# VHH binders against Citrate synthase (ctsA), part 1

Scores and structures below are computed, not measured.

Target 1, 373 residues: Citrate synthase (ctsA), of Heyndrickxia coagulans (Weizmannia coagulans) (p27660)
Amino acid sequence: MVNTNQFIPGLEGVIASETKISFLDTVNSEIVIKGYDLLALSKTKGYLDIVHLLLEGTIPNEAEKQHLEETLKQEYDVPDEIIQVLSLLPKTAHPMDALRTGVSVLASFDTELLNREHSTNLKRAYQLLGKIPNIVANSYHILHSEEPVQPLQDLSYSANFLYMITGKKPTELEEKIFDRSLVLYSEHELPNSTFTARVIASTLSDLYGALTGAVASLKGHLHGGANEAVMEMLQDAQTVEGFKHLLHDKLSKKEKIMGFGHRVYMKKMDPRAAMMKEALKELSAVNGDDLLLQMCEAGEQIMREEKGLFPNLDYYAAPVYWKLGIPIPLYTPIFFSSRTVGLCAHVMEQHENNRIFRPRVLYTGARNLRVED
Positions, changes and structure headers below are counted from each chain's first letter, unless a header gives other numbers; antibody chains are not in Kabat numbers.
ipSAE, averaged over its two directions, is called F for ESMFold2-Fast, E for ESMFold2 and O for OpenDDE. V2 adds 0.75 times the mean of E and O to 0.25 times the DockQ between the complexes of E and O.
[cut] stands for letters that were removed.
Atom coordinates printed by the task and the answers are left out, and those that the model quotes come from them; centres of patches stay.

## First folded at step 1 (VHH)

Design b01 (framework vhh_brivekimig_d4)
Fold by ESMFold2-Fast, scan of step 1:
Structure b01 (fold): chain B 373 residues (1-373), chain A 123 residues (1-123)
Amino acid sequence: as target 1 above (373 residues)
Amino acid sequence: EVQLVESGGGVVQPGGSLRLSCAASGFTFSRYGMSWVRQAPGKGPEWVSSISGSGSKTLYADSVKGRFTISRDNSKNTLYLQMNSLRPEDTALYYCAKGYSSGWYRPYYFDYSSQGTLVTVSS
């Protein structure tokens, strides 16, 4: 049992809140989403099914899914003023900082900002889900002095997101793979960004403020950027032998290798990673180029044999995003875009059964120093 | 259909210069980033340089940085690679490649269905 006066660094293992949203079941090696196994959901359900499950409480029937799709299509456009604000950023701006700026500015356009009612927050959640993909894709184009790509009404939510990034209508396979990646990144109990959103929400602050804080959290190297780091390693290595050399060099220097290890899947490959590995195989077969797959399999073998570590979702999601034509700097913004639904669910749950987070400290500094004239 | 036609290769002495061209058709050229990729005899493809759709951003492999310059003319649907201070190690078949986005990133997998243009740097 934990003593009430005991300091626990990083709150490691501390149960900080109650939730019905998700659970990391380390005993059964399962990620639970509203009572469902995430792996089972990812095999048969799309991102909009997860959106409905997390925000409305159930997997949608056909009519509910059509209503949700139409609701989101009404939210794809961002105010011209937001595009103008993003265009004022220096071209060296980090994509996560551009995203944080866009989300923050959205708050200023909400005339009912302080209303915490469930129905009002639900409307905001759909506005954020519709607009964040546009902000992610088109802030990047603006920073590169390129024309914004507008969504098309005949494309699905995930196909539009990929289309706005690449300027190319995705194939059915590309759409399916990208959509599945959004399902797999959608929710994960209480990582730092979700905890940050709940802390901000606990003050009865607005949904935009909570998500702005979550973007800031995810930008941190200890939380986000692992998928970008994986692809940067693969890109720098360029060959199977180059990647083997890069990994052995890092291991000899005792450096942490990104893309390996998971809290739930400690002695096997993350099943979400396995799904993205299959996606990488499918994409490789289509273009007849399996170099990234060969590199990743070589790295997987080295890490298993030398360190007893296994791939996590980021390890195989990174090369999949690369083969989908997505620029590396957008990988963490895409992660955030996917997680927006989980973050909105957590903020709404926090508001509906709120208690402000007010921790104390163990003081270890000087005392009883005198103030002298 | 997307078509890319490379030209401008040839035989040159070490220290020489060549300008490669790539004529693009079948897509809205200005909306896509473009890259140059080379393949030396007995080696795998090596990325050389990339340019954004607008031309405002460029990237270079360390092996060519300071010697090669990538550029594009969107009004002519043409990509260029100016190659200066050529070395024997630059000997390769050079391909231009269409990106799947407007970005200026290093490609791994692009369409190489064109014939390429041969650059030979002799001692």
Scores: ipSAE 0.000, ipTM 0.217, lowest interface PAE 15.3, mean pLDDT 86

Design b02 (framework vhh_brivekimig_d4)
Fold by ESMFold2-Fast, scan of step 1:
Structure b02 (fold): chain B 373 residues (1-373), chain A 122 residues (1-122)
Amino acid sequence: as target 1 above (373 residues)
Amino acid sequence: EVQLVESGGGVVQPGGSLRLSCAASGFTFSSYGMSWVRQAPGKGPEWVSSISGSGSYTLYADSVKGRFTISRDNSKNTLYLQMNSLRPEDTALYYCARDKGYSYGYRSFDYSSQGTLVTVSS
């Protein structure tokens, strides 16, 4: 029985789940991660600290962090059969479709796939965290007829991810900047991909299936790809003046400009974006080219003055990833790789206090039509 | 096979003008950014100007800004450099170059022409 007064298009503002994982506090302008301010975490903590916080419930001590790093290093290897499946994809395949295929196939290698116990799901979360960076980096190399790059024993988790993508050992500055970007992308309440993962998990389906659905969701242009779109705009524009003209043209056509606006930071730049802007300044100083910085600052000014909109994380993460040598098609796969920890936390939370999602519809079509012979 | 063939070089007096052309073949011209690079006698290569695949967006080195104009005609697969208010220090071999797909802003090239000489003398 559906009341017509209860229909909310897109579920905009509908509270669909209870969670202890994260909260977008619009009143206090804070992104809460397991009770901590994300900005405070991002200044002093690395990605493995966030992994431990989201999956184990606490910020790790030194021994716990070393144990976590050792656990993840054992999970870097991807079964040869998965590499073979990826090699069968057409060379024109989208990296997000390759990632979805790899994650989906991983389910078939889990000997305990029907087990929903917390400890078994936690083990799966670590397996996914270890293997997804390898799938992202090396599916891209396979699709370009390049040799896969194997992780190195002496590199950190984030350094290995960047190394597998670029084939080059990152500098300490590059590693620090990339790791921070993974912290900033790690969790964000209930976007479409996280909701999709929770919907799938609500059937008591497996973690791989939930994440496969989340990859499919994030590929959608209304959800993911904002960082890729920002860099594509910058690449097409090539100049400060070109970027100004591109933005004015889009504004005149009433087109949405990707990289601007945030639910929490509505009157100022997202502080996560400010961190990536500082990273862009540091990388620009190292290679003696500040063109991308100048372009982004010009675009920031136009959007502030004409729309009262401010950069979000994607706006400055995009040119940072470009400066790190990352191919544009990998920006959304990297975002997903970071968000894997948050998605795993949400799926496990859903399994522990589960109710299947079964909405109803407001029927607006014809009734009682007859089939004529 | 990618080919870039220049024309329009020559000798000109200070304050004069020259227009360089670069005819491209062997690739989809409109899909690539294009650049002009010069090398003066006894010096290393200097990037001069770049233009996007569409022709809508342009970049200039500070040394030529306001004096040189880069343009392209995608229907003719041709790149141009209009050089005004020429100075003796503009004397160089000028090369047209195709930008790499992931190299905008970094002035990185995968193919270049053989070069055309521009001499500015009084």
Scores: ipSAE 0.000, ipTM 0.130, lowest interface PAE 19.0, mean pLDDT 87

Design b03 (framework vhh_brivekimig_d4)
Fold by ESMFold2-Fast, scan of step 1:
Structure b03 (fold): chain B 373 residues (1-373), chain A 123 residues (1-123)
Amino acid sequence: as target 1 above (373 residues)
Amino acid sequence: EVQLVESGGGVVQPGGSLRLSCAASGFTFSKYWMSWVRQAPGKGPEWVSSISSSGGSTLYADSVKGRFTISRDNSKNTLYLQMNSLRPEDTALYYCAKDYRGYSGYKWGMDVSSQGTLVTVSS
């Protein structure tokens, strides 16, 4: 039997890095962002407040927030060459692969790639934050043989992102709900994609390389795609009774049901999910169609009663994104777009206090095999 | 101010044909997916068909596939639904709706805010 005292599969529970950025407080059931409770932030602060907090270290005052908005507006435009590269991809390309390609190509337009000074990396973070929404939205349009939608200077950051995806100027309610979803997805300690970004950054590679690796990580079904899977289940079910039947069928087959369970919120609904559930109620009231809400509530009840499992953020974010008119394949790219600020903060922190990650293995294979002459 | 005005409905015998039109104004029609949705008396709305912004892709509900044809004329800001081999179960109010999603077989999140056009298949 192998000695497992030195080997921890998946590094589960292993403290792999030091950070001042965020903390999953499992004892108090809190998500801490730079010392603040994420839920408290999400009630009164928008995505740009979180951007300033994670990259500049403080919640912005009005002048700082205005300066940040203006800075990001200067970064919305994407080089024509990137649009050309995306146009060469086969129309069957996965949106996450298109996003990874776009982020990777951005590195080639940075004239100071080897400069890892804090101020230079901060400038790169803002460039990535400005350009990733455009790459996400317009790679989708290009892959569907549709014209790119140009950002508008009179819209907020979040309204512009939603506008580029849908081609429709969002209502005030739609903008508020979408912005809040970006706040809730912005940072989450050390999931696989963030760890991947830190691993890449630990070689003193650049911010674009680190984010390219993070996109690749998030494409994996064990990390990303849960929100897409939830909406696909709802779409397949079509009715409340259809969804009940679908869930019972999956449970009888011992299949994992996406959108349920969380490492921090094991005995209650993820409070971020509760906020998206309220958003779904508000959107359902506006268009007079509460079918998705009824389906989700039925599923929530079944999982609570039969498995003792509760909705995570993905479970209610999925139908919210659907009601906002967002194509299902863009749900994971949007999640990545939100997380870009957290990823940039982690890469910059890694560069400032760097130690290359160099683990070892427990070798379990053959030894001393002879090569025939 | 988005406006969608449906027309072309009427009374028709089983096996007959009708062509519905939807005149769009107040938005850049050529940039949006467009859909037809119907609602039979006493039933909820049912998605019928969708067409991409360019007209290059079309989607149909299984109940109408092979009988209905969706089309658009972006120069006239008009959406069409050609309905052939009509059945009594096709009787409904028909609405056009902006649809910027583009997945097959979906019903939810359709914005149905117009008066619609009534199609009655009887006798």
Scores: ipSAE 0.000, ipTM 0.171, lowest interface PAE 16.3, mean pLDDT 86

Design b04 (framework vhh_brivekimig_d4)
Fold by ESMFold2-Fast, scan of step 1:
Structure b04 (fold): chain B 373 residues (1-373), chain A 123 residues (1-123)
Amino acid sequence: as target 1 above (373 residues)
Amino acid sequence: EVQLVESGGGVVQPGGSLRLSCAASGFTFSSYAMSWVRQAPGKGPEWVSSISRSGGYTLYADSVKGRFTISRDNSKNTLYLQMNSLRPEDTALYYCAKPSRYTYGWGHKFDYSSQGTLVTVSS
């Protein structure tokens, strides 16, 4: 038969699904979520505003936001059995594997697991949003033989997440900066993890299974871990001169430098990265320690001059998370925690207008081999 | 409490060699990148070399590249600096340094020994 020549490696540029959730507008250099510019939202709205927008369809009024906060506070507790399962993992377990294990086990506690009604899936989304921060923060503590940190009822969602990680109540500035980082990571059209979640959802599988697959996808070095890699480079370099030497050495060996390049912002700094750079400046000013800022600015200049590449969100989010007292191994789990709302929105949208993904292959192997008796 | 104890300094002739050691305690050594920093008489601190937490990646200042080798033994919580082809300009107090981890205010200050180990290169 005639070869149609339709094979596109990696599905690069292929329109694989329809969505009303988000859009990477390369023409206008804009990230759109539910019709709004993400950058504009990030300046005046918090993470719970994004949660309501993605799951309920609108930016919440004060009463709706209060109801959402109360709903999520009821969902903070994870079953004791999940804590017990996490305690049985080897102390060398990867944080993303611990997260995947926790999310997977949550499915076993859902008494209506086969129900795909919108209202049932919406309740699951809120359960996952409430429990994932606890799983992320306390799986880390358990793996380090430390006591789990219980959430406090007087803290906001984002302040509680940071509190469970650090064991300290965040300042108003720390809370604001961390919350904004969650807004900026919340949704991004169709990266590999979101596509994986939609593929799993297309079988009418459950929300936990879809998110478990998304965690597994994000663990892959080609998708996740860029923010961890950036902070690891900064930590290894320790000084401005050390970071300059590290970058020149990597460039001379033609190695990829993490934290640079974006599909939408190809000829300028990602505006989300610029917001995290401002956050880094604010945190540096509070304690008079600007070394990380100086290191990052030096690297930004080298990459612009040598490669014509500009910082993405991960480049400046990494030193911000460091300044907030967050362990490096939790950076990708925090990214996933933020993205949980976008992933839930995509799974629910897939279920509502479902068609199973079933691609074909271009066969390139042997044919007509004979079996002889 | 973080403790870094440097040793191996001394007086050596130009062209000679010395091996510095840093014994670390009070923290999980294998979880941190480590550095050597030196301070020559009458000058500010100068970064010399760094090594990743696994030992898989090393960095050197241009002034020492090709002459000094940084290494670590995570099983012994020890950092090393092998110094070859020493020059009078290498005369300094050498400090073992680790960055602060999981704390607000990392950057301007390394957790390193206040004592250091003295290296003197003279005839």
Scores: ipSAE 0.000, ipTM 0.300, lowest interface PAE 13.7, mean pLDDT 86

Design b05 (framework vhh_brivekimig_d4)
Fold by ESMFold2-Fast, scan of step 1:
Structure b05 (fold): chain B 373 residues (1-373), chain A 122 residues (1-122)
Amino acid sequence: as target 1 above (373 residues)
Amino acid sequence: EVQLVESGGGVVQPGGSLRLSCAASGFTFSRYAMSWVRQAPGKGPEWVSSISGSGGSTLYADSVKGRFTISRDNSKNTLYLQMNSLRPEDTALYYCARGHYKSSWYGTLDYSSQGTLVTVSS
């Protein structure tokens, strides 16, 4: 018990929850997912393996993975009313706003909305995992007056997601790289969006409400949008020399440069970023165009030498998504789509071991003011 | 399929001005850097100018710097080239192209086969 109240701005370093889901291990420099090193998982396991691990508690065997794949395929269908709502949005709307709207409306179609039992929430998690990629991809097509793209029966979960976005069947390499990016974005202890989801869930509100709040949180530029900002900088620069000039200009103006810095990896590149850098090399090799790789390496050198900062996942995920043919406005929605499994795991854990969050304030305003007659 | 349709070319006297337009379709226009490339009779193609997807960055060939201005309207999927103080040497077919500029631009840009003709003559 602390005898005097202590105000810690932003709750920096405050232990706000207990979890068995994930841990940022600063001592061993690793990201722990249900007891496994995320980097080790990402080398041999796909996104559906992570889904099963986070929601069912174990890495799946072949039969469990096949059952999970079929379960998710049955959930790809989105109610026509949601497509109608999305069609009413102004064409200038950002896909994060379309995503938030779609997730919010989904709650109205759940006949068991007040049920917080584990099995019911697990069913909801699979419904959200199946439907969010469709909402992300096809809200974008609707905003551009294009026809929705339906998933194909013979494609994997990740291949279908990429197919719905691009309208083209991905190659095996493209599918592998995209799937790995979803693994790497899937879970990360207690960032603002996960904390927001847990706060909402602590009232025993529904999973859709919790995720709607998480979308709103991730839209904030201090949390999300870094991958979009990185690709915008690369597009603005166009060349290696252009990117060097752009970075030096931003540094001279004391502007924050997105795509650099990490809580765990403060003296080295985030290993997830290194994995996406390798993906960028592979994609560059197949088309013989390594300009984006050269630009990114030049920027990496400048930031290391002048600021002692290193690339995070967003820095190399951005040019990878560009090479995969993904529109820049979809980068943060894709990040959210990946993180949906982690968010669902946290909401379910919160419901099962619930206590409502009720903080207090340090009042610094006026008192005893008198109302005149 | 990427479609790029140029317009605005014509005959103009030395010192005159022309504004070229390029209507783009078949891709998300705001996602791509766009370029203008020209080809004079009997010569190879020459890169003229590039603009980033957002419009925040522009690049120009030394031969046109200070005379030409590249711009874009992402709401209309249209690329522009404002050409001022035109010289006989600016006579060429002008193509708009999708893509980033490289130190070697060959094979880097997707551009229209149609072009728009600019003739600077007295």
Scores: ipSAE 0.000, ipTM 0.161, lowest interface PAE 19.4, mean pLDDT 86

Design b06 (framework vhh_brivekimig_d4)
Fold by ESMFold2-Fast, scan of step 1:
Structure b06 (fold): chain B 373 residues (1-373), chain A 124 residues (1-124)
Amino acid sequence: as target 1 above (373 residues)
Amino acid sequence: EVQLVESGGGVVQPGGSLRLSCAASGFTFSSYGMSWVRQAPGKGPEWVSSISWSGSKTLYADSVKGRFTISRDNSKNTLYLQMNSLRPEDTALYYCAASPTWEKLYRELGYDYSSQGTLVTVSS
């Protein structure tokens, strides 16, 4: 018996969970993070402010922020065994697979995996937040036969992350822009990776297992990789005229153009994309090179006029990461690193008010076949 | 202001040797991986060699392995390429480039900082 009203493909529009963490307000064009507008937060608060808000429940005062920074600095070191495991991977390994391997192996170093008390999970969240940037940056260096870059004690969390990737101490502007990108990627209600983490957590599995699943989810083309694809298009085009030609060619072939469209912001630019466009303008002014900005603005105009489509965060984050000296294959791993705080918050919330996800299926296959053996 | 200035190019006979230098300024040289890239007349850029920030790791294109040696002096902000047993096929403009990663600079990362090049001609 088929009832099409009961089957909702992809669970689109289905309210699958209750949460106090975040909300996509399509009416007011607001991304709500623990009651605050994310864009308003991003203007005056940094990534560690978001970390404290999501994991501790409040915006930190000066003493709380210092304590958080000290806590995370203690967690930057990755066990040598994990570096050894990563060194055994083929040089052609996908960066998201290297990240998944590193996160998965971290579970084996936790002697209290069965302890799901809030305080124990909170400590795990800080361990993951401290170690994931190191795994992202240095797994990439290892796969490219490069020296691991050790964090510096005098740099902020985001400056250290960028430093470990580039081997170069960021300027104040580069640090602020990179930190803001981490704020903007930090949380977004219930995308596939967050839902995957909650599904895994609903079995009372551990935080490492949940995040391992989330990495696997984000590797998928329908969820992650859009920022990498945007920069690849810009790199292939090389010029404003080349990019216009590339876009018109793709549109004539009815190909999907990455970096455009958002499920929530379907009739306007993603407000996070607008923030990254501003960052691209600032970086372009300092470098004296606005080519990427001109290319992106030309593409934005074409897509708006010919398709009624608008840039999403990935469209402008991609050229920003390029100008910060970040290798293209690390864009999605950086997205995951930022989202680690949101994922940890969701897993802990799931454990605290748990119900296992156990859906049913609409069966459309053969029946009443007989076994001839 | 970031500057990369190559020198040491010239005309040599097949089997000869040249040493290229790249003087870096305007950035923290010791924090960057460095590469040599060449472009032969009428062809696209070809990656030649890379060296890590510390100098402990080096990579070479198969066409130059055993003949070329990349090195750096972080105290002098200078990158070197020692070219031995030169062949006519090595004739090209040689560029130095700086990258947060030191491998496959042209294809995967683009150039963070790039230079004007120095010409190497191998002819009899």
Scores: ipSAE 0.000, ipTM 0.139, lowest interface PAE 20.6, mean pLDDT 85

Design b07 (framework vhh_brivekimig_d4)
Fold by ESMFold2-Fast, scan of step 1:
Parts: structure tokens; C-alpha cells; sequence
Structure b07 (fold): chain B 373 residues (1-373), chain A 125 residues (1-125)
């Protein structure tokens, strides 16, 4: 029987699943990915190393990484019918809604859609990893009445993703920084979107359905969009003094400031944010423009001094994406693209050790109302 | 090529009103935050107001808050500044600016080297 002691609003702190994929270790202040510290991985490993680790179970050797890259290159092409569907969307459509539409339509092109075998789901995961960057980049171009940018087979996975977005081949530094951001966004235990994917997967539904639900979840303002909101604040402020004024105005109105606070890193800057701050310094040095860095450092100081809050990953990832030439509306779609590997790993794990989620409610409504004939 | 053309300035008496316009071309207007910046005689540049690309967020300098209203029409690629209860200290050359880093850097340095001429607002009796 349900009682008040058993009702946990938002499932806050409830252990809803068992997983070997990742863990937010609050005791050691560590994000664990398949037994490895994410920060240690991010210093020496790229996104394809994380893809191999999450989907194949191990960090790849050189031959395995090359094979994985070739596998993903074969999956870059999106069926023309999907481009046609995206072209029918109103030009005011949100990029996350375009992404959700594209992911959903991909299910209709899968001839083995009912098959839940590990090997079939693994092939499906690689198809999604190859095609989602194309859908993200080119749905945006289509919504802006711009021609789709075709993927280049000679570029790495991350360089190709950035190329499809910007229309310009990235430099080695730009590629390295963008790739690292994908590593840092790749997996994070059980946020709402991952839980949603597992809930959908628990019915033995397909990977496309699970990811479609995850896109819908991430579009919600309480879950996604913090990186976009950070860059919108910086863009609106335009100057160091403007940003200080903007933050003090929001604080006086008791508004939430996006880009601050983390469940694990409550008394220090998220170390992933520190890595993106270093990336912003490197990009600023090359471009000879450190305005965004100065603005962010001023905001970091104000929030630390007035609220005891520290930057999370979104706070410094946002200006990095701006410096890379990425349009603000694509920040959350890029976050989802990165997280696709983690989501696929969770859905596959759920299918292999499945139990359907069936919660109960604490009923607080009227009873015993009478109906007259 | 980014091109910004300001208009709507003029001479008004204290307490009067003016509506400034900025016609934008050469970029996707709705993707960029827009700002009004002014430079008064004998003063450095002063940021006045900003509006997000969607129009959902606005920010004002304390000196103009409650008197000025920033707005935009993305279908017409036009930015507006409605100025009410004008004061002699509002006398300045008014410029519109994009969220581009180059424009922000020039503004921060205290230099205006815009290709546009701005629009002059003079508040005098």
C-alpha cells in the first residue's frame, strides 16, 4: 500500500535501475564510465574510444578504432525520404523537434525493427551514431532554407560533424576541442532522458523509439537547453560589464542562472567545465579575442562570491561552441548526438536484463462521487 | 557583408519621445542578439539595451530602464528602440550592433569604427 513515506517526488535519490555503464561517485567526486574515470579518459582518449568502450566493452586498439571509424563512415548517409520529411517542417520549427522527427522516421527504414538480439541492436546503434550528426546539421540548414552539407569521407567523425554544421573544414585544434566536448557529454548515469529511454526500452520497444523519447525529454527546459541559455546570456550581455549587470539583475529577481551547479560537484567547479575553460583559453589565444573568456570568468566570480555556486559543463561548453562557429540552436542537439552512445548502451543493457517499469500513485483526488441516471 | 542602417533620430525637447530603427542585412537576423549602443559628446561608448534573437529576453542599462523599450521584427529584419521621457543626458549618436565578437571587441575598447553612420538624438529645449 502506498503511503506518504513511500512517495518520493521526482524519484529524487531513488535507485531505479542496476547498471554497469556509468556511476556518479559523490564520495570520490568521480564520473565513472565502464570502470574508468571520465576525466582521465577525456585527457588522452577521443569520442570513438568512448563509443568502442560503451558499445564493445573495451578501449580500442589502433586497428579497432580504425575499423570503427570506417564502420561509422558507411552510416553517414541519411535516406532522401528523411530529408524530404524535414523539408516539410515549418521554418519556425525547433531544432530539437526536427531531430526528434528525423530519429523517429529512421525506425521506418529498419527491416529488422522487431529484432532485439544484441548483434542487431549493436548494428542499429552504429547506424544511429552515423546518421544523427547528419540529421542535426542538415535539419538546421533545411529549416534556414540553406542547402544540406554532404559529409566528407576523408574527415574524422568529429571533424565531419563540425564540417557539416559550419560548411568549413575544422583546424586540428578545433577538431580536438570539439571531439573532447563530445567525450565529456557522452554519458552521465541516469538523467531524465536516459531514464526515459530505459522506461521505453523496458516495454521491449526499439532503439529509435527509446531515443525519440530521450530527445523529447532533453528538449524540456528543466533538463536540456542550459548550454543554449548560457550563450544567449553572453550574447545578450555583449561585454564584461553587461554580463555583470545581467547576472546582478537576475540575482535581484531571484531567477535561476543557467550553467551553475552540479549534483556531484557542489563545492567546486565541475572538472569537465575546467577542461572546456582551458579549451576556451586556447581558442581565444588563436583568434586573438578573449572577450567571452573574460565575461565567463567575471560571472564565475560573482556566482562563487554571492551564491556559493560553481560552473558546470554547460557554462564553458557554450562559449567554446560559439568560438567553433556553431549556431546556438544546435548546442542541445549536439549534446544529444554525443549522448546517443550512452543512450544506446543503456537501451541495450535494459533489453538484456529487462523488467518493465510499473509504478503506483498516491491518490489525492475525490472519491465516492455519485452519478445520476 | 553585415550592413546595419540606423534611423529615427532627431531633435526633441526634454520629456519627448523618439523611436529608432535599425535595418539589418547580410546575415540571418533572427539568429543574433541585437544591441543599442550610444556615444555622447565627450563620453566613451555606453551600452543601452540588448534583445535576444527570438525577442524573448531583453536587458537595459540602469540609466534607461523604465524609459526605453527594445523590440525587433524578425520578418522585416528590423530592430527598434522606443525612447520615452527623454533627458538631455540621452543626447548621443545611437548605433545598433550584432552579437558578433568583432563588434563586441570594438565596443569594449571604447572605439566605434562602424561602417554605419548611426542616428543622432539631440534632447534640448
Amino acid sequence: as target 1 above (373 residues)
Amino acid sequence: EVQLVESGGGVVQPGGSLRLSCAASGFTFSKYAMSWVRQAPGKGPEWVSSISGSGGRTLYADSVKGRFTISRDNSKNTLYLQMNSLRPEDTALYYCATGDSAWRKLYESGQFDYSSQGTLVTVSS
Scores: ipSAE 0.000, ipTM 0.222, lowest interface PAE 16.5, mean pLDDT 85

